# VH-VL binders against q9m4b5, part 5

Target 1, 129 residues: q9m4b5
Amino acid sequence: MQQQGSKSGSEMEVTWEDQQNINIFSRLNNRVHDLDDDIKSAKEKCENLEDAGNELILADEEMVRFQIGEVFAHVPRDDVETKIEEMKEATCKSLEKLEQEKESIVTQMAALKKVLYAKFKDSINLEED
Short names: E, the ipSAE of ESMFold2; O, the ipSAE of OpenDDE; V2, 0.75 times the mean of E and O plus 0.25 times the DockQ between their complexes.

## First folded at step 1 (VH-VL)

Design r01 (framework fv_rolinsatamab)
Fold by ESMFold2-Fast, scan of step 1:
Structure r01 (fold): chain C 129 residues (1-129), chain A 119 residues (1-119), chain B 107 residues (1-107)
Amino acid sequence: as target 1 above (129 residues)
Amino acid sequence: EVQLVQSGAEVKKPGSSVKVSCKASGGTFSSYAMHWVRQAPGQGLEWIGEIIPIFGTANYNQKFKDRATLTVDKSTSTAYMELSSLRSEDTAVYYCARDSGYDYYFDYWGQGTLVTVSS
Amino acid sequence: DIQMTQSPSSVSASVGDRVTITCKASQGISSYVAWYQQKPGKSPKLLIYAASSLQSGVPSRFSDSGSGTDFTLTISSLQPEDFATYFCQQYNSYPYTFGGGTKVEIK
């Protein structure tokens, strides 16, 4: 016995709900790009702070040259150690939050993309570039 | 640990409706799709539909579109499947199953609810 | 709809045997296939997803290969606990569809 008649026809009528879902996808996609930039920046900052810490360990001076981005300063060694540790802790925590947010948004976008493609198939383009 | 607990077995007459519940515990209920799949006695698996709670979007297998209604109550972390105009051929075990969070394969399944439709 | 044709419908095998189950999609589905194990009276259990990724806690004797339209689930050395029905599922295109199942009997 075989009862396997199914019709997978796409509905080409764009409803208000469909338009809202498309708009939501676009907002999420824009947020992912913003998050990628923020994550890249935070990672580079962590690397710079780790490098600064390593250079400080090798330094044989009471006053150390400190550079983050465009800022150059000579400060007491103990102050630099404290500042690097504080900034590293804050940056790593920020990175963790950004990565968690991205993971959540990417999962939501994947689900929404499947829903929209199921309905519209090739008649819609949900590009992520 | 994600757990899906379904309502108990139902015996229905032809032409009536049945509403099966699926209560989720653990994990983030609203972030992922919930799917409904049935299995007639001695038969294979048949996908009924999905609901994505965060968007309120439900998509159906065309075979069930006119008779199935998928809903959620986010306050109780419960998903529902209602199937109307029941026929003897609708006798099956009905499963809720959670989306993996990566794609539409199902990593957590409810224990199943037997729905028997007889005259 | 994408039709998933699974073969064989049943197989009888001895413990230690290599068992292969084939799943053929009516259209290209890339690697978007998952495999499930179902024991009598129980819910299906996810074994493999994305045509190659083993679900956590699943024994390494289970593996999948294939891309496009032809997929194979392999059990390299059948164990008594592998008595079950196995299903493939495509998740490339809506509606999501399952193969007809392969019942593995151990003897």
Scores: ipSAE 0.000, ipTM 0.511, lowest interface PAE 14.7, mean pLDDT 78

Design r02 (framework fv_rolinsatamab)
Fold by ESMFold2-Fast, scan of step 1:
Structure r02 (fold): chain C 129 residues (1-129), chain A 121 residues (1-121), chain B 107 residues (1-107)
Amino acid sequence: as target 1 above (129 residues)
Amino acid sequence: EVQLVQSGAEVKKPGSSVKVSCKASGGTFSSYAMHWVRQAPGQGLEWIGEIIPIFGTANYNQKFKDRATLTVDKSTSTAYMELSSLRSEDTAVYYCARGLYDSSGYWFDPWGQGTLVTVSS
Amino acid sequence: DIQMTQSPSSVSASVGDRVTITCKASQGISSYVAWYQQKPGKSPKLLIYAASSLQSGVPSRFSDSGSGTDFTLTISSLQPEDFATYFCQQYNSYPYTFGGGTKVEIK
């Protein structure tokens, strides 16, 4: 048998139960990709909010110029600080939930891999897209 | 939306082999089984086999098992069907089709446009 | 192998007619049947799958019924674009098998 990647042209006895496991693996793999994108976005937002908060702390102004879309507003510093902290905590909480969901799915995929590798051995190549 | 594009028509002599390609675009190539079905003029559809790209494994209709070889090239998202020892009875339009799976088996959507293979002396 | 027998092999109908196509399996296949439409020079198109699930974009005038060995595809009010050949397919067991097809022709 070949050691490289997926085998092609192999004639295996694949059951409907095996097809179900393959399909479940594919669905979980797709979900992990969606989660990775969401996690990346959440991390970037957390960093941006951290930077904004640090910049505001160093300012010393009572009022700050805050941009909302294409409009600029002047708001009390403490109100902006509170808003940034609220947004950061919400984002970090969301990030934690997304990371936990990914860990659960990765565990399920590992279990499916064990079942499929036990049966198909070198004939299986479960690549995460 | 997944689209399947097949190679062009072939004219072959009896005893030769033909290799038809099916290139997938859109979706995740490895997530679905690829099926091959043929249709002779004036006849119905006949299932040749399936290949599961994630494993590189294939299941065949016993009628074609000794002559058909199904393969994939994951790097180009392309599936291939090779049929050897061609006879005039093998003259048909050959289709690739994506298998959509639930818990019960596969139904086919979408289908490629078809490849006419003519076997004549 | 499971033999799928379609009746009739052809039917002549007019726009607005109700058309029924029957498919009989040589052994029990539960509800594991799909229906396809094929127009001249074109590949088959999925109409119905998973017992009675209508494929997205397929008009509601298409429906199916049956279980076990006897299955029916119904077109409740035939439209000009429905003149085509229809095939049933069982996916209960290998090898997958298709019916011989039913050509729906203009009267």
Scores: ipSAE 0.005, ipTM 0.518, lowest interface PAE 12.6, mean pLDDT 79

Design r03 (framework fv_rolinsatamab; at its last look DockQ between E and O 0.02; V2 from the best seeds 0.00; counts 0 for: pae E 17.7 > 2, placed apart)
Fold by OpenDDE, look of step 2:
Structure r03 (fold): chain C 129 residues (1-129), chain A 117 residues (1-117), chain B 107 residues (1-107)
Amino acid sequence: as target 1 above (129 residues)
Amino acid sequence: EVQLVQSGAEVKKPGSSVKVSCKASGGTFSSYAMHWVRQAPGQGLEWIGEIIPIFGTANYNQKFKDRATLTVDKSTSTAYMELSSLRSEDTAVYYCARGYSYGFDYWGQGTLVTVSS
Amino acid sequence: DIQMTQSPSSVSASVGDRVTITCKASQGISSWVAWYQQKPGKSPKLLIYAASSLQSGVPSRFSDSGSGTDFTLTISSLQPEDFATYFCQQYNSYPYTFGGGTKVEIK
């Protein structure tokens, strides 16, 4: 929605609809912050798994020490390699999903900004420093 | 429950004007935008414009900007749509609808406006 | 103006059938689409708004999906009272525009 606000210098009352839009914007903005943290974490995990996989490829040992919870176990190298690849795939897919969600939310926020700025002009600030 | 009650059917001559009313009850009139939409017989829906009672501002479809006038009477919770220079193609059912969360959640029963020579 | 191309124009279905209606926007409109049901001689009724928000009182068999330009309304299991005409609407930009409608008829 691209709604036009009053050009008059008179105090504008906030409609119920406007208040809802502001609330939605706030919620979406908070979610974006959460997503940023999640995305950062997921990226780090993905990278770490990739590095671990590469390191394992260079290892000559048939059996490797693998940590399961608080317990260390000796596991065949090939099994660990498979597990790392599975974890990497899952983590990277999760990352993609998070990024898609963020993109969707940012798009929605942009639309809300259009509506809110059209109505309130300089009376509202939706920009983050 | 929110209700929108529109004025009765109108028969008009080409070149004349029509003014349709929409009275709201059961809710806060000024807190929502009032939209106007028309539907020609057997055809789709066409947005005419909106009015925001609290601000007293209206936004129009450019197609109707020169002929449509939207007004409200907050004291009676009534919205009005006036359409001038009527043409045969203006024959349609005209609806008022309350804006809610970007959609139109409550609609009037519609007002048939027939333009014929 | 943003054009909303709705398809199909009509569909014949039976009670219990899954019905899918598509709306394509001429340009990106994010998720700002609403869906309406209209019965003969009656005013439109809001079904879904603001990206999958179900209007109060609307059965859960109604759902929507999509973003950007392509949107879909789905009735998971058609009921007798669902035979009607359905419309999509964009409220991303003025002027707000509607799809051409889809008439769901009894087979």
Scores: ipSAE 0.012, ipTM 0.606, lowest interface PAE 9.2, mean pLDDT 88
Fold by ESMFold2-Fast, scan of step 1:
Structure r03 (fold): chain C 129 residues (1-129), chain A 117 residues (1-117), chain B 107 residues (1-107)
Amino acid sequence: as target 1 above (129 residues)
Amino acid sequence: EVQLVQSGAEVKKPGSSVKVSCKASGGTFSSYAMHWVRQAPGQGLEWIGEIIPIFGTANYNQKFKDRATLTVDKSTSTAYMELSSLRSEDTAVYYCARGYSYGFDYWGQGTLVTVSS
Amino acid sequence: DIQMTQSPSSVSASVGDRVTITCKASQGISSWVAWYQQKPGKSPKLLIYAASSLQSGVPSRFSDSGSGTDFTLTISSLQPEDFATYFCQQYNSYPYTFGGGTKVEIK
């Protein structure tokens, strides 16, 4: 913490509740980092599935070449399209859940930041890393 | 993963001072209180005090307030405990521990301070 | 200062036994109690905080119950690795204080 100082700060005391709020902020910040990694991974998968679906749209053949293990097989285009759509739906629902959780946590962090800065002002730095 | 690494054992004469360091790695240093606790050989745990790096404030057990000084160096993520006017009864293992809202969740390995003439 | 009175001072038990350790505060501490395990030559390890919250990585056989001034740590089925000294701690008010410890001896 880089203290800038102020007269308002000279009369304050750090209470147990203040320490709890700081620790909660830190725990939420750590949780957000874990969620960011999961969200990035889910977004990448969602994008890859969207790209795969778009490439399939450009194919005009009823059968497509699909690799299954060590074998290349020709499977109906509709079957592949259905599988991609199912995987996309599952991944995008998972992504929505993770994004909703992050939004909730970020809102809580913002509220804690307001409370702590209102009391401590220039004497506290709640940087997110 | 949070780790607290303390300085090595010290042998001191009565009346001298000792300064123990506690370097934190992994996680956010300034968001947590750092506590100091001692344990005499074969005895229980005794709280010395805490320092809250984000505010630079320290709270002490009244028993130690006139002899203990808690400081931090935020740039190196290191906490320090200095204990002056050492007596033989100050012989103990001294621990640093990270304070979270609901307990001391990570502890240093301990520093043995021996006070003898 | 709040005095934390812990009992018993020691207990001998067999693997699989249910072990209970009690801790009494000299005044009300709400839920602000933590329990620690300490093995010979090692630092204390947090087991339980806020009277009922199990620390990450701690086996579910450890639990706490109690309110106000009376608290109990329970090990539902003692394992060989549970040989250790256990301490309670109040962190409701300064100075933070610890119980005297309970040594759990296997067999």
Scores: ipSAE 0.006, ipTM 0.548, lowest interface PAE 11.4, mean pLDDT 81
Fold by ESMFold2, look of step 2:
Structure r03 (fold): chain C 129 residues (1-129), chain A 117 residues (1-117), chain B 107 residues (1-107)
Amino acid sequence: as target 1 above (129 residues)
Amino acid sequence: EVQLVQSGAEVKKPGSSVKVSCKASGGTFSSYAMHWVRQAPGQGLEWIGEIIPIFGTANYNQKFKDRATLTVDKSTSTAYMELSSLRSEDTAVYYCARGYSYGFDYWGQGTLVTVSS
Amino acid sequence: DIQMTQSPSSVSASVGDRVTITCKASQGISSWVAWYQQKPGKSPKLLIYAASSLQSGVPSRFSDSGSGTDFTLTISSLQPEDFATYFCQQYNSYPYTFGGGTKVEIK
C-alpha cells in the first residue's frame, strides 16, 4: 500500500487527496480561460460567416472575388455560397462543442468547490480575483 | 508563459537571516504549491519545503523546520522563504519552483546566498 | 526519508549514443518520479513526470520506465544539447528527495 506523505504546518492537515482535488481545480480553471478565448474567436467567425453569406445573396453578381489563401480569385457566386456555408457549419459545430465542454467543466469546478469549502471553510479562497 | 522571478544575490553573516522572494506571473498563483529547493556549490538538490497559497499551509523538510519560514502574499503573487540562524553550510543557490502534482514544471532563476564571516 | 540512489554519477558519451540513467528508491513510490535536466549555471528543467509522461516541448528521444522502486531515464540518441546533469526526484512522500545527479559529458 502506498504511504501518503504529510508534514504538519497548519491547524488543518492537507492530505494527498486534498492536493489532488486542488490540482484538478486549477487545471480546470486554466482550461476554462483557454475555452473562453476560443469561444469568443469562434463566435466572431461564425457571425462573420453568416453575415458574409447574407451579403453575398444580396449582391446579385454572377462572379465574385473570393480570398483563397493568399490570393483573390474570381469564382462563381454559387461556389462561394457553398464554401461559406461549409465553413459556417464547421465553425458553429466547433463552437457548440466548446460551449458544451465549458459547461461540463464549470459544473465539475462547482462540485470541487463544495468539497473543498466543506473541509477547509475560511482557510481557502477558490474564487478568482 | 509562467515565469518565476527571484530576488537578487545576498551575502550574509553567520547567525543572521535571509528572506528570498519569488514573484510569479503568467498563470494562477493561489492554487499551485510553491516549493523551495537549494543547491550547495557542486552538490545536488535539497527540498526545503512547500507552501500552498490557497491554504496558507506550509510543509517543511524536518531538517529546516526550526529555521525556515515559508509565506505568500497573494495580492502581489509573491512567495517568500526566510532562513534564520545562517551557517556557512547554508551557502547555496536557492530556487523557487511551482509544483504541479506531476512534478515541478517551472523554476525561478535561483538566488545565490553566501554566508561568510 | 526516501533515499533516491542515482547511477551512474557520470557518463562519458558521444553524440548519437544511447544513454541510460537509473534511480532506485529506498521504498516503494509507485510512479511518483520526475526527471530534471540542469545545464551549468541554469535552473533545473522538468523532462518527465509520473514515471512516463513527457513534459510539453521535451524531445521524444527522452523516455523513462519503471515503477515501485526502480526507474530509468533513457536518451535514445544523444544530441549536443543533451550534455547536462540529470536528477531524479520522488514526490510520493514528504520530504521530497532527489537523486545525487548524473553528469553526461562529451567523450
Scores: ipSAE 0.000, ipTM 0.516, lowest interface PAE 17.7, mean pLDDT 81
ESMFold2 (binder alone), look of step 2: mean pLDDT 89; pTM 0.928

Design r04 (framework fv_rolinsatamab)
Fold by ESMFold2-Fast, scan of step 1:
Structure r04 (fold): chain C 129 residues (1-129), chain A 120 residues (1-120), chain B 107 residues (1-107)
Amino acid sequence: as target 1 above (129 residues)
Amino acid sequence: EVQLVQSGAEVKKPGSSVKVSCKASGYTFTSYYMHWVRQAPGQGLEWIGEINPSGGSTNYNQKFKDRATLTVDKSTSTAYMELSSLRSEDTAVYYCARDFWSGYSYFDYWGQGTLVTVSS
Amino acid sequence: DIQMTQSPSSVSASVGDRVTITCKASQGISSYVAWYQQKPGKSPKLLIYAASSLQSGVPSRFSDSGSGTDFTLTISSLQPEDFATYFCQQYNSYPYTFGGGTKVEIK
């Protein structure tokens, strides 16, 4: 936190509580950036699995080509469908937890930002990139 | 608090285009998909499409794919839906709505709606 | 596309009544159904998702049941603020589709 010039007639005191709130905000902001990366990856994976599942259902083939590392296998469609469904369930559950954690953190940051801006106005800079 | 605030009502002629805006606040705009859903007066809800504000990727209901264009402006946390080649059947309230997670979307927050009237 | 058929289209009820609304999917959607409440001139409000997950702030008198193709929304003891139109939505597959709505009207 930096004071940007003097407000007319008064300098505001930074209390221990204010400093703790600023520190908490910074910590939460760093966590949100980490969560954004994880959420983006999980969203892409969930969408790709949904697309793969839909394509498989429409194909009507009994056997499909499946790649495991450097090995290609021809497996029953139902086996692939089951695996895609299992991966969708796991990915969507993981995504839901990440998004719930982010919502909690963003709510906490909004509350802290409101308290700090009410006291310091333009004297602090709480940027969210 | 989470809010989605939409642009005002529009009256359009058949064959024209309409562009509706939805300004998001109270959450990180790029972390949630934005969806567009319409409702003809006295009728049910119809999903138009979705956009991921982070990357700009879109998925459309095939019924609207040739006429609907979804975009976002990350700098203003605003989503847009443009619908072209308007017909009288496009008269509806158009909503923006936020999903809770991607790929299995239900909508936890909705805009107030924008009435688009298409008449000659 | 998955068609969501909702019934009844309208029901007349009194405060204190038990109201049941049904929704049928044209193909299996597991438990990926959500329910919304809409009052005249207002946006839909999420009530329930994933077969029993009540949205924050929604009264416990709202409940749902079902899996696969047949789903039910129940209001155990109707209150004055519950007179509204209710919609189901499947979110198992693109495009997301909604039921036609059930209007719960005062008798």
Scores: ipSAE 0.000, ipTM 0.502, lowest interface PAE 18.1, mean pLDDT 79

Design r05 (framework fv_rolinsatamab)
Fold by ESMFold2-Fast, scan of step 1:
Structure r05 (fold): chain C 129 residues (1-129), chain A 124 residues (1-124), chain B 107 residues (1-107)
Amino acid sequence: as target 1 above (129 residues)
Amino acid sequence: EVQLVQSGAEVKKPGSSVKVSCKASGYTFTSYYMHWVRQAPGQGLEWIGEINPSGGSTNYNQKFKDRATLTVDKSTSTAYMELSSLRSEDTAVYYCARSPITMVRGVTYYFDYWGQGTLVTVSS
Amino acid sequence: DIQMTQSPSSVSASVGDRVTITCKASQGISSYVAWYQQKPGKSPKLLIYAASSLQSGVPSRFSDSGSGTDFTLTISSLQPEDFATYFCQQYNSYPYTFGGGTKVEIK
């Protein structure tokens, strides 16, 4: 019952194609980690801009204090609303694109896992670390 | 740009130990194996061992298993090779080199990037 | 241990020449051989792996062939920057082993 898979000296045959698939999986896994960092950053920015826009809606002041970098200015509320909406649209669209890219890569990784596990079974470990 | 930068040359007495460092940059440190290879003057390349930075698991050339210790510091993306009980025949340039992490047990790939080398001289 | 026997140990060649280096494994290693270039005082540089896969940035004049126990590295038209020592390496089984090197020197 506890018999090893290989009876005696059977070598695991790793083909050139298998090596390429493993390398591709590794590269995609690295890209997913980079994307996770970018997605986290983009999500926080999108949420902060949404919050800022909601706070501005509650404020009915004609002029508001606005900061870009090291510059402070009192600008018309409508200008700030427009700026926040532009930044939010750009950031949230970027987030959507990053999420779509990750979904595509995860799908590719799942396909590679299926191919590699079908051949190597428990002799391969495709951890997503 | 992938870079592996090693510590400077060492002169050691027989019986002592040496610890060589290899600082990685330009890639995700835990996604690649780190290997150590030496080259004695006028001789060929000799593999010492490998370490998986993610879990710290190691595999050694049996020739070096009793004397070599491979470690990593993930916070600084630095790999270390310590060789103890030094003999004159350990005089060599020691290289760190990176390889893709293989998920197949017992199979590791080629070395795609190498450090600049560290000369270790063992003399009385 | 798998012994990698590399030949010739040195070859004298001129720019534009075709250079062929051979590497023989003491037992079958499928296609799991890599080729490295080393210039004096420098670290080895990966050229080619897994019979026919060029490392990114390596010129197309470098190619390899073979499987099992007999492997070759070919430089189709030698350039001045190609004068170096070349090593084969098997990565089929532990411990990884290298050939003795082939020095390509100017004629």
Scores: ipSAE 0.000, ipTM 0.503, lowest interface PAE 17.0, mean pLDDT 79

Design r06 (framework fv_rolinsatamab)
Fold by ESMFold2-Fast, scan of step 1:
Structure r06 (fold): chain C 129 residues (1-129), chain A 120 residues (1-120), chain B 107 residues (1-107)
Amino acid sequence: as target 1 above (129 residues)
Amino acid sequence: EVQLVQSGAEVKKPGSSVKVSCKASGYTFTSYYMHWVRQAPGQGLEWIGEINPSGGSTNYNQKFKDRATLTVDKSTSTAYMELSSLRSEDTAVYYCARDYGDYEWYFDLWGQGTLVTVSS
Amino acid sequence: DIQMTQSPSSVSASVGDRVTITCKASQGISSYVAWYQQKPGKSPKLLIYAASSLQSGVPSRFSDSGSGTDFTLTISSLQPEDFATYFCQQYNSYPYTFGGGTKVEIK
């Protein structure tokens, strides 16, 4: 039977589609955290390789010390110069792709946020945390 | 050839731990999340958890979070699942499977499976 | 957790038959359902995702329908190679959950 006045049960404010969008936002936010760590690492490596390359241009020694991970070797300067340039190109391109992926995800999150806030306004809190 | 190859069958005693490996080849290992799913007779498929090989972040099914540990070795493109405090009900085939991310969270590629038998 | 209730648990059918498998979610999952085929002794193989997209290399006799809570996998004309167990999976919410499976046995 129907009843008048205030009901003990309220109509559903959040649809399952809305809940799905909230879940997607949460997953994308987690992926952004992973990307931030990768971007930080790649950016540091890219900058270090650029610095190493610039220092090598100013060096006059035929043999230079070169470290890859835990390996430290004496290598001809021309070989090191080539390796640094190859690693720099690869790492900086990877950094660019990671930054583009993050921008895409952040754009998707902004779109979801706009949809959810338009519907729920202040009753929902979506923080990029 | 794009594939996931898992380690061989294991027989373990109750209370011990098992570590299963999953080696990826033919694709960029860090571009896909890696999942672990098990299949026990009569219980169907159970999702254990996921790991992002790029950053190492994990998300676990609460049922397994106190016993399961997911890791990766990027240098060998290998994912690992370690399950501790084994019980007889952990007897199952354990699978690794990948997802692309970006809403494509279904499993398009699976390993061949690793049978883990827990018996006294 | 979202419970995925799959029916029937088994079905026996002849080659050429239309086979229908149903999957019901305990709450709305929109179109975030995938279907997998598992042949005896093999790993699961993705058939359909997003409740409408057929995976590359999967025969066109496989199709699905549904949205929200009720989903159906249909095999329009059963072939001998379709002897297998079929599973539905939701990927809308953590933890991911699977249906109990449907064994399709060729008569």
Scores: ipSAE 0.000, ipTM 0.509, lowest interface PAE 15.1, mean pLDDT 79

Design r07 (framework fv_rolinsatamab)
Fold by ESMFold2-Fast, scan of step 1:
Structure r07 (fold): chain C 129 residues (1-129), chain A 119 residues (1-119), chain B 107 residues (1-107)
Amino acid sequence: as target 1 above (129 residues)
Amino acid sequence: EVQLVQSGAEVKKPGSSVKVSCKASGYTFTSYYMHWVRQAPGQGLEWIGEINPSGGSTNYNQKFKDRATLTVDKSTSTAYMELSSLRSEDTAVYYCARGWLRGYYFDYWGQGTLVTVSS
Amino acid sequence: DIQMTQSPSSVSASVGDRVTITCKASQGISSYVAWYQQKPGKSPKLLIYAASSLQSGVPSRFSDSGSGTDFTLTISSLQPEDFATYFCQQYNSYPYTFGGGTKVEIK
């Protein structure tokens, strides 16, 4: 019963509902960009802290050289271990929340994109920025 | 049934250009991103770039941005990848692959096009 | 760029064996990893995406686990049709990157 490729379609009218969906998509798209930057930063910090913690397990010295990002320090091993664990817990918890928020928004955007593309197809472009 | 059918194998000289086509069928062409990925003989997969057929906007792997050009012809549901200034290291199977939205995985792949660069 | 390190490069196995392939990202990628199967002379086929979602038509013997930087693909009971090369891919950030591949060969 369906001719899947023969009917090219007619000109579509943009309704109030369509405009609202486009506006919502734009807001979610902006939020995803903000989240991507935040997630990238949080991931790098979490991984750096995990690497620093693993290095301490192999350290045989009472005083260790400690680096996070571009900062260097020489501190007692036990003090560094405690500090790394505290910072890691806070940073990795933050990362988890940001990733969950992004997954929720991406799902919402996918649903909106499906609705809008079904109606407008090649007459609409729902890209980031 | 989703199908991506690519053009046939090419043999090119160093310094020339190649243009590979990928004809889509079984879905709404403009509703999905088209990606290009290559695989050198016996090696892994390398992402070249993506195009949104709806608006024609592209995003490239920085490694290929100066040599790769992605285009589409919506009237024929065909995507194209052109790679210029070919070197022997560009000898590879080139694939087109479909992704629904930006930041998604590739659910369907073309059969591949072998491009051989030799002098 | 995010480096995807896949191991082992090859594994020899028999029908019925449990096969495990690992993939490590150089940075956190959350659950944004996909696994592809490629048979000789064929294009890659999507198996799993978003850390645990099976593509339609993919057998339940394929599963994955992991989050952040460390990911594993498991084939619980290897079948004759599973002898292939497997690739992981991150789609968290540009450029998208793939692991080096793991060839599952007949022992």
Scores: ipSAE 0.000, ipTM 0.495, lowest interface PAE 19.2, mean pLDDT 79

